# VH-VL binders against Large ribosomal subunit protein bL9 (rplI), part 25

Target 1, 148 residues: Large ribosomal subunit protein bL9 (rplI), of Lachnospira eligens (c4z4q1)
Amino acid sequence: MDVILLEDVKTLGKKGQIVKINDGYARNYVLPKKLGIEATAKNLNDLKLARKREEKEAAEELAAAKELAAKIKECTVTVSMKTGEGGRTFGTVSTKEVAEEAKKQLGLDIDKKKMKLDVPIKALGNYIIQIKLHKDVTAELTVKVVEK
Below, E stands for the ipSAE of ESMFold2; O stands for the ipSAE of OpenDDE; V2 stands for 0.75 times the mean of E and O plus 0.25 times the DockQ between their complexes.

## First folded at step 21 (VH-VL; framework fv_unasnemab)

Design f2 (from g4 with heavy chain S103P; at its last look DockQ between E and O 0.85; V2 from the best seeds 0.78)
Fold by ESMFold2, look of step 21:
Structure f2 (fold): chain C 148 residues (1-148), chain A 123 residues (1-123), chain B 107 residues (1-107)
Amino acid sequence: as target 1 above (148 residues)
Amino acid sequence: EVQLVESGGGLVQPGRSLRLSCTASGFTFSDHYMDWVRQAPGKGLEWVAEIRNKDKWYTTYYAESVKGRFTISRDDSKSIVYLQMNSLRTEDTALYYCARGSPDSKYRYFDYWGKGTTVTVSS
Amino acid sequence: DIQMTQSPSSVSASVGDRVTITCRASQSISWYLNWYQQKPGKAPKLLIYYASELQSGVPSRFSGSGSGTDFTLTISSLQPEDFASYFCQQDYEKPWTFGGGTKVEME
């Protein structure tokens, strides 16, 4: 019997390969265990459609991430710091504080593990924080640090 | 035990707004996609809207019949899904179910449903 | 949009009968077909997903089969609690769409 593998099977081959195996082995083990399905024209077409669905979903997720990145690029989150004489600042602005303000001001719920700051925010001014939205998409959020 | 409880339904005139709420418990709410599905009197089921989880940045999808009028949202800290329904029409009259989706997009079945909340749009 | 057509619209059956319900998609949807049971005044309950995968806690008398455009839900030996309506739903592509339902009622 010709069988399309649904997962890697080290004795048979890799996911997606068509392998020829003994009919008894197929009917009593491979097919019941859902390690593969018979390589009929119908099953090949159904697997092709399943792959197309997976690819369409991946493309939609990538497009959504890119659109969100474009929107975030136009956003600014404002965070305040105390200043003293001569414009000296006290302390740092944490990623936690930026995430909290992004939630309040922009409605963005950001996982801190997705955020990257190259240098600590210790002074007034504008900063860029990078946010990983997708394996292939990184957004840039402007953080405006102002006097409290 | 998974529980979904809808509220906020009622009788409203065409052109008005309602907000439905769905309070979830008994599972990790933030991991799941959430959907609204409605059933008009004497009719079949119609998917209305979907909101994905935090990992998918809360991306939303809508049936064409409600796009631009309805907004799905969620508050993971309260385990609540909302459906803001604006510019209501008589054809929006239905029992609205909150439904739990699978935790990713591999499958889009609905494994737990609430009892629904009734929305009646009539002049 | 993918149209789901169920047949029959209703079936009269007795306890112990084998009942089959068919769902046809307007285009090929691979195995992306789910089955639900709905009793009067109650929310739907998931029975089968991915054409043939039995949901946890669902009795083994329920089974699903098919792929592409033609799908079947089978109740091998009808029980008193199985008198209900049954719906299919495709999850191949949005919008997720449902069949019109099949009412299984006591003969």
Scores: ipSAE 0.764, ipTM 0.896, lowest interface PAE 0.6, mean pLDDT 91
Fold by OpenDDE, look of step 21:
Structure f2 (fold): chain C 148 residues (1-148), chain A 123 residues (1-123), chain B 107 residues (1-107)
Amino acid sequence: as target 1 above (148 residues)
Amino acid sequence: EVQLVESGGGLVQPGRSLRLSCTASGFTFSDHYMDWVRQAPGKGLEWVAEIRNKDKWYTTYYAESVKGRFTISRDDSKSIVYLQMNSLRTEDTALYYCARGSPDSKYRYFDYWGKGTTVTVSS
Amino acid sequence: DIQMTQSPSSVSASVGDRVTITCRASQSISWYLNWYQQKPGKAPKLLIYYASELQSGVPSRFSGSGSGTDFTLTISSLQPEDFASYFCQQDYEKPWTFGGGTKVEME
């Protein structure tokens, strides 16, 4: 019997491979345990459709990430920093603070863990923070640091 | 124990608005997609809206019958999902269920449901 | 949209009977089919997902089979608590759609 493996099986092969096994082993072990399915035209078609579904989902996720990145690029988050005499700044603007302000000002719920600062923010001015939205998509958020 | 509690239903005239809420507990809310499914009296089930969550990035999807009128949203900090319903129609009359969706896009089943909140649209 | 057609719309059965409900999709949906049970005045309960995967806590007398366009839910030996309505739902493509339902009632 020809069987399509649904997962890696040490003695048979890798997921997605078609293997030829004896009918007894297939019916008594592989098929009941859902380690594989018979390589019928129907099953092959069903697997093809399943893959198509997954691809569609992946494409939608990518598209969503791109749209969000485009949106973020047009946005600016303002963060206040304490300043002393002579314009001396105190402290550092953290990704946590940026995330909080992004939520308040833009309604964006951004995970600070996805944020990357190339340079620590220790002075007033404009900065660009990178946000990893997808494995293939990184957004650029402008952060404006102003005097508190 | 997983619990979903809907609220916000009521009687309204056509063209009016309602906002439904669903408070979730007993699980990591942010890890799951959330959906609204409605059931008209004596009728079957109709999917209404979905809000997907991937790393706190949300995407929303709607049934064609409610597109442009309904908005699904969520507050993960409060474990609440909302359904803003505008321009209500008589055909929107139904029991509205909040349903917990699968944790990822691999499957799209609904494994937990609330008791529902009734929305009646009548002149 | 993918249309889901259930048959029969209703079935009368006795305790101990084997009950089979069919769901047909307007197009092939692979294994992306779920089954729900709904009792009167209660919310639906997930029974089967991905055509044949039994949800945790669901009795083994429930089983799902099929792929492509034709699916079946089987109750091997009907119990008193199984009198309810049953719905199939496809999760292959949005919008997610449900079958019209099958009411299992006491003979």
Scores: ipSAE 0.745, ipTM 0.908, lowest interface PAE 0.5, mean pLDDT 94
ESMFold2 (binder alone), look of step 21: mean pLDDT 93; pTM 0.947

Design f3 (from g4 with heavy chain T59L; at its last look DockQ between E and O 0.75; V2 from the best seeds 0.62)
Fold by OpenDDE, look of step 21:
Structure f3 (fold): chain C 148 residues (1-148), chain A 123 residues (1-123), chain B 107 residues (1-107)
Amino acid sequence: as target 1 above (148 residues)
Amino acid sequence: EVQLVESGGGLVQPGRSLRLSCTASGFTFSDHYMDWVRQAPGKGLEWVAEIRNKDKWYLTYYAESVKGRFTISRDDSKSIVYLQMNSLRTEDTALYYCARGSSDSKYRYFDYWGKGTTVTVSS
Amino acid sequence: DIQMTQSPSSVSASVGDRVTITCRASQSISWYLNWYQQKPGKAPKLLIYYASELQSGVPSRFSGSGSGTDFTLTISSLQPEDFASYFCQQDYEKPWTFGGGTKVEME
């Protein structure tokens, strides 16, 4: 019997492989335990459809990430920093602070762990922070640092 | 124990708005898709909306019958999912269930349901 | 949209009977089919997912089979607590859609 493996089986092969096994082993062990299914035209088609479903979902996620990145690019988050005499700035604007302000100002809930600053923010001005939304999508958020 | 508790239902006239809430407990809320499913009196089940959590951003999906009128959202910090319903119609009358979706993206079954909250739209 | 057609709409049965409910999809949905039980005045309860996987805590007298377009829910020996409505649901493609339901009632 030809069987499509649904998971890795040490003695038979890897998930997705079609293996030829004796009918007794298939019926008594592999099929009942759902380690594989018979390689019928129907089952092959069903697996194909399952794959299509997964691909579609992945595509939707990618599209959503791109859309969000586009939105973020158009946004600016304002963060206040304390300044002393002569325009001296105190401290550093953290990703945590940026995330908090993003939530307050834009309603954007961003994980600070996904934020990357290329340069530490220690002065007033405009900065770009990168936000990893997807393995293939990174958003750019403008951060405006102003005097408190 | 997993619990889902809906609230916010009521009687409203057509064209009005309602906001439903569902408070979840007993599980890691952020790991699950959340859905709204409604059931008109004496009728079957109709999927309404779904919200997926994708690492601090969300994907939302709607039935065609509610697109442009309903908005699903969630607050993971409070373990709450919302359904903002605008421009309500008589055909929106139903018991609205909050349902927990699978944490495994492979499946979209609903393994836990709330008791529901009743929405009645009548002139 | 994928239409789900259940048959029969209702069935009368006695305790101990074998009950079979059918669900047909308007297109092939692979194994992405779930079954729910709903008792009057109660929320639906998940019984089977992915066509044949038994949900935790569900009695073994419930079983699901099928793939593609034709699916069946079987109760091998009907118990008093099994009188209820049953719904199938496809999760192959949005919008998620449910069957019209099957009411299992006492003969």
Scores: ipSAE 0.425, ipTM 0.790, lowest interface PAE 1.3, mean pLDDT 92
Fold by ESMFold2, look of step 21:
Structure f3 (fold): chain C 148 residues (1-148), chain A 123 residues (1-123), chain B 107 residues (1-107)
Amino acid sequence: as target 1 above (148 residues)
Amino acid sequence: EVQLVESGGGLVQPGRSLRLSCTASGFTFSDHYMDWVRQAPGKGLEWVAEIRNKDKWYLTYYAESVKGRFTISRDDSKSIVYLQMNSLRTEDTALYYCARGSSDSKYRYFDYWGKGTTVTVSS
Amino acid sequence: DIQMTQSPSSVSASVGDRVTITCRASQSISWYLNWYQQKPGKAPKLLIYYASELQSGVPSRFSGSGSGTDFTLTISSLQPEDFASYFCQQDYEKPWTFGGGTKVEME
């Protein structure tokens, strides 16, 4: 029986390969375990359609992530720091604080674990926080730190 | 036990607005896509709208018949999904179901449904 | 849009009968076909997804088969609680669309 593999099977081959296997092995193990399906023209076409659907979904997700990144690039979150005499600042601004202010000010609900700050925020000024939206998309959020 | 409870239906004149709510319990609401599906009197089921989860940036989709008039949204902190229905037409008269979608992008089945809330649009 | 055509529109059956319901898609949809049961006055309930996968808590007398354009729901031995309407739904591409339904009634 010719079988197209639905996943990697160490003794048979890689996902997507068509392999010739014993009919008994196919009928009693490979097909019931959903490790493969018979490589008929109909099944190959159904697999092509499933792949096309997956590709369309991935393209929509990538486009949505890029659109969100573009919106975030135009945003600024304002965060306040306490200052003392001579303009000296106390402490640092955390990604937690930025995430909270982004939600309050912009309605952006972003996981702080996906935020990365290149330089610790210890002083007044403008900073960029990187936000990983997608494996291929990273957004940049401007953080404006002002005096309380 | 998974439970979905719709509310906000009623009798309304054409051109008016209604907001439907669906309160969810018994599962991790924030992981799931959520959908609205309607059934007009004596007719079949019609998908209306879908909102995805946070991992998919709350992406929304609409049936062509409601696009531009209806808005789906969700509040994960309250486990509520909403359907804002503007510019209502007599053809929008239906029982509106809240449906739980899958938690990933592989499938778009609806594994739990509420009892529905009735919207009647009539002069 | 992908149109889903169910047949028959209704069937009269007795407890213990084998009931077969078919669903045809207007284009090939691979295995992206789901089946639902709806009892009078109740919400739909998912039975089968991905053409043949039995949903958790659904009795094994329900089974699904098919791919491409032609799909079948089978109830191997009808029980009193199975008198209901049954709908197919494709999830290959938006908009998600439903069949017109099949009403299974007591003979």
Scores: ipSAE 0.726, ipTM 0.890, lowest interface PAE 0.6, mean pLDDT 91
ESMFold2 (binder alone), look of step 21: mean pLDDT 94; pTM 0.948

## First folded at step 22 (VH-VL; framework fv_unasnemab)

Design e1 (from k3 with heavy chain D53N; at its last look DockQ between E and O 0.72; V2 from the best seeds 0.76)
Fold by ESMFold2, look of step 22:
Structure e1 (fold): chain C 148 residues (1-148), chain A 123 residues (1-123), chain B 107 residues (1-107)
Amino acid sequence: as target 1 above (148 residues)
Amino acid sequence: EVQLVESGGGLVQPGRSLRLSCTASGFTFSDHYMDWVRQAPGKGLEWVAEIRNKDKWYTTYYAESVKGRFTISRDDSKSIVYLQMNSLRTEDTALYYCARGSSTSKYRYFDYWGKGTTVTVSS
Amino acid sequence: DIQMTQSPSSVSASVGDRVTITCRASQSISWYLNWYQQKPGKAPKLLIYYASELQSGVPSRFSGSGSGTDFTLTISSLQPEDFASYFCQQDYEKPWTFGGGTKVEME
């Protein structure tokens, strides 16, 4: 029997490969365990359609991430920092604080684990925080740090 | 116990607006896609709108018959999904169900449904 | 849009009968077909997803089969609680669409 594998099977092959195996092995093990399906023209077409659906979903996810990145690039979140005598700053601005203000000010619900600062924010001014929206998409959020 | 409770239905005139709410409990709401599905009197089920979870950045999708008029949204902190319905038409008359979707893009089944809330659009 | 055509629209049956409901898609949809049960005045209940996967808590007398364009829901031995309407729904591509339903009623 020709069987197309639905997952990697060490003794048979990799996911997606068509392998020829003994009919008894197929009917009593591979097919019942959902490790593969018979490689009929119908089943191959159904797998092709399933792959097309997966690709369409991936493309939609990528496109949505790119649209969000473009919107975020136009945004600025304002965060305050204490200053003392001579304009010296105290402490740092955390990604948690930026995430909280982004939600409050912009309605952006960003997981702080997706945020990256190259260096700590220790002074007043404008900073860029990178936000990983997708495997292939990183957004840039402008953070304006002002005196409290 | 998974529960979905719709509210906000009623009788409205054509051209007016109505906002439906669905309060969820008994599961991690933020993990799931959420949908609205409607059933007109004596008719079959019609998918209306879908909002995905935070991991998918709350992306929304709409049936063509409601696109531009309806807006789906969610508040994960309150476990509520909303359907803002503007420019209502008599053809929007239906029982509106809130439905829980899957947590992944692979499946778009609806494994839990509320009892629905009735919207009647009539002059 | 993918049109889902169910047949029959209704069936009269007795407890213990084998009931078969079919669903045809207007184009191939692989295994992306779900089945629901709905009793009067109640919300739909998911029975089967991905053509043949039985939802948790659903009795094994329910089964689904098919792929591509032709799908079947089978109730192997009808029970009193199975008198209801049944709907298929495709989730291959948006908009997600439903069949017109099949009412299973007591003879």
Scores: ipSAE 0.754, ipTM 0.901, lowest interface PAE 0.5, mean pLDDT 91
Fold by OpenDDE, look of step 22:
Structure e1 (fold): chain C 148 residues (1-148), chain A 123 residues (1-123), chain B 107 residues (1-107)
Amino acid sequence: as target 1 above (148 residues)
Amino acid sequence: EVQLVESGGGLVQPGRSLRLSCTASGFTFSDHYMDWVRQAPGKGLEWVAEIRNKDKWYTTYYAESVKGRFTISRDDSKSIVYLQMNSLRTEDTALYYCARGSSTSKYRYFDYWGKGTTVTVSS
Amino acid sequence: DIQMTQSPSSVSASVGDRVTITCRASQSISWYLNWYQQKPGKAPKLLIYYASELQSGVPSRFSGSGSGTDFTLTISSLQPEDFASYFCQQDYEKPWTFGGGTKVEME
């Protein structure tokens, strides 16, 4: 029996491979455990469609991430920082604060855990914070730190 | 225990607006897609809207019947999903369910549902 | 849109009976078919996903089969608590669509 492997099976092969195995082994072990399916035209087509669906979903996710990244790049989040005499700043601007302000100012719900600052924000000025939106997409958000 | 509690339904005239809320508990809200599904009286189920936020930020999808009128949103900090319904029509009359979607795109089933909130649009 | 057609719309059965419900998709949806149970006045409950995967907590008397365009939900031995409506739903392509439902009622 020709069987398409649905997962890696050490003794048989890799996911997606068509392997020829004896009918007994197929029916008693591989198929019942859903380690593979019979390599019928129907099953092959179903797998093809499944792949197509996955690809479509992946593409949509990527596209969405890119779109968001492009939007974020055009945005600036303003964060206020308390300053003392001589322009001395107190504290640091956290990713949490940036996220909160992003939500308030831009309506963006950004997970602070996905934010990365190259340098600590301890002074007034402009900064760029990186936001991981996708494995292949990182957005750049401008953070403007102003005096409170 | 996973719980979804809808609110915000009511009786409104055509053209009016309602905002539904669904408060979730018992799971990591931000990890799941959230959907609204409605059921007209004596009718079947109709998917209304979906909001995703896994690897990407929020993406929304709508049934054609509600596009341009309904807006799905969520507040992960509060574990709430919303459905802003504008320009309501009589055909929007239904019990609106909040449903939890999968945490992955692999499956788009709805494994938990709220009890629903009734929206009646009538002149 | 993918249309889902269920048959029959209703079925009368007795406790212990084998009940079979069919769902047909207007196009091939591979294994992306889910089944739900809905009791009167209650929200739907997921029974089966991905055509044949039994949701946790669902009795083994429920089973799903099929792929492509034709799918079947089977209740091997109908129990009193199984009298309800059943819906199929495709999750192959948006918009997600449901079948018209099948009401399993007491004979």
Scores: ipSAE 0.779, ipTM 0.926, lowest interface PAE 0.5, mean pLDDT 94
ESMFold2 (binder alone), look of step 22: mean pLDDT 93; pTM 0.949

Design e2 (from y2 with light chain S53E; at its last look DockQ between E and O 0.87; V2 from the best seeds 0.75)
Fold by ESMFold2, look of step 22:
Structure e2 (fold): chain C 148 residues (1-148), chain A 123 residues (1-123), chain B 107 residues (1-107)
Amino acid sequence: as target 1 above (148 residues)
Amino acid sequence: EVQLVESGGGLVQPGRSLRLSCTASGFTFSDHYMDWVRQAPGKGLEWVAEIRDKDKWYTTYYAESVKGRFTISRDDSKSIVYLQMNSLRTEDTALYYCARGSSTSKYRYFDYWGKGTTVTVSS
Amino acid sequence: DIQMTQSPSSVSASVGDRVTITCRASQSISWYLNWYQQKPGKAPKLLIYYASELQSGVPSRFSGSGSGTDFTLTISSLQPEDFASYFCQQDYERPYTFGGGTKVEME
């Protein structure tokens, strides 16, 4: 029987290869374990459609991440810091604090692990925080730090 | 035990709004896509909307018949999915089901459904 | 949109009968077809996904087959609790679409 492998199988071959195997081995092990399917013209076409669907899903996910990144680029979250004599600031603004304010002000629910600052926020002013939205997409959120 | 309970249905005039809620329990709500599916009297089932999970940044999709009028949203802290239904029309009259999607993008079946909540839009 | 055509609209059957319901897609959808059961006044229940995968807790008398455009749900030996409506649904692409249903009723 000719079988298309659905995953790497060390004894048989790599995902996507068509291999010739014993009918008993195919029917009692390879096919039931979903390691492969019979390499008929119909199954080849159905696999091609399944791969096309997978690619479409990935492309839609990427497009959605890019759209969200564009929206975030137009946003500003305002965070306050305590100041003392002469306008001196104390401590730093944490990513936790920024995430909390982003949810309050923008309705944006950000995992702190996906946030990254270029420079620690230790003074008043405007800063950019990077947010990893997707393997290939990073958004930039403006953080405006003002006096409490 | 997985449980989905819809609420917020009722009788409204065309042009009015309703908000449907679906309270989920018995599973990790934040890991699942959630959908609304409706069934008009004497008609078949119609997919209405989908909201994805946090990992997909809550991306939403809508049937063309409701796009621009309905908004799906979710509150993972309360395990609730919502359907905000604005500018209601007579053809929106249906039993509205909340449905749980799979936790993987490979499959988009609906493995658990609520009992539904009825929306009637008439003059 | 992908149209799902389901046949027959209804079938009269007796306990013990083999019941076959078909679903045809207006374009090829690979294995992306699901089957549901719905009893009067109840929520739909998933039976089969990905054309032939039996959902957990569903009796083995239910089976699904087919790919591409033509799909079949089979009940090998009808039981009293199987009198219900059955419908297919494609999940190849949005909008996900449903067949018109098949009512399996007592002769």
Scores: ipSAE 0.750, ipTM 0.890, lowest interface PAE 0.6, mean pLDDT 91
Fold by OpenDDE, look of step 22:
Structure e2 (fold): chain C 148 residues (1-148), chain A 123 residues (1-123), chain B 107 residues (1-107)
Amino acid sequence: as target 1 above (148 residues)
Amino acid sequence: EVQLVESGGGLVQPGRSLRLSCTASGFTFSDHYMDWVRQAPGKGLEWVAEIRDKDKWYTTYYAESVKGRFTISRDDSKSIVYLQMNSLRTEDTALYYCARGSSTSKYRYFDYWGKGTTVTVSS
Amino acid sequence: DIQMTQSPSSVSASVGDRVTITCRASQSISWYLNWYQQKPGKAPKLLIYYASELQSGVPSRFSGSGSGTDFTLTISSLQPEDFASYFCQQDYERPYTFGGGTKVEME
């Protein structure tokens, strides 16, 4: 019997592979445990459709991430920093602060853990913070640090 | 125990607005997609809207019948999902269910439903 | 949209009976079919997902089968608490659509 593996089976192969096994082993072990399904035309087609659905979902996620990245790129978050004499700044602007301001100013609820600063923000000026939106999409958010 | 409690339903005239709320408890709300499903009197169930989780950036999807009029949103801090219904029509009359979606993208079943809140649109 | 045709609309049965409900999709939806139970005045309850996966806590007398366009919900031995309405739902693509429902009533 030809069987499509639904998961990795050490003795048989990898998920998605079609393997030929004896009918007894298939009916008594592989099929009942849902380790695989018979490689009928119908099952193959159903598997194809399942994959198609998954691909569509993945594509939608990617598209959403890209769209958001594009929006974020056009945005600027302003963060205030206390300054002393001579323009001396006190402290650093944290990703937490940026996230909070992003939420307040832009309505973006960004997980600070997904934010990455290339350089520490210790002075007034413009900075770019990277936000991981997707494994394949990173947004660039401009952070403007101004005097409090 | 997972609980979903809808509120906000009522009788309104066509063209008016309502805001439904669904308060969730008994699970990690932020990890799940949330959906609204409605059932008109004597009719079948109709999926209305879906909002995905934060990791999906709260992406939303709508049935064609409500696009442009309804807005689904959520507040994870309060474990609430909302359905803002504008420009209500008589055909929007239904029992509106809040439903918890799968935490995985693989499946889009609704494993928990609220009791629903009734929306009646009538002149 | 994918139309889900459920049959029969109603069925009279007795305790202990085998009950079969069918759902047909207007196009192939692979295994992306779910079954729900709803009792009067109660919230729907998920019974089966992905055509044949039994939801946790659901009695084993419930089973789902099928793929593509034709699906079946089977109650092997109807129990008193099983008198309810049942409906299928496809989650292959949006909009998610439901069958018209089947009312299982006491004979």
Scores: ipSAE 0.672, ipTM 0.872, lowest interface PAE 0.6, mean pLDDT 94
ESMFold2 (binder alone), look of step 22: mean pLDDT 93; pTM 0.943

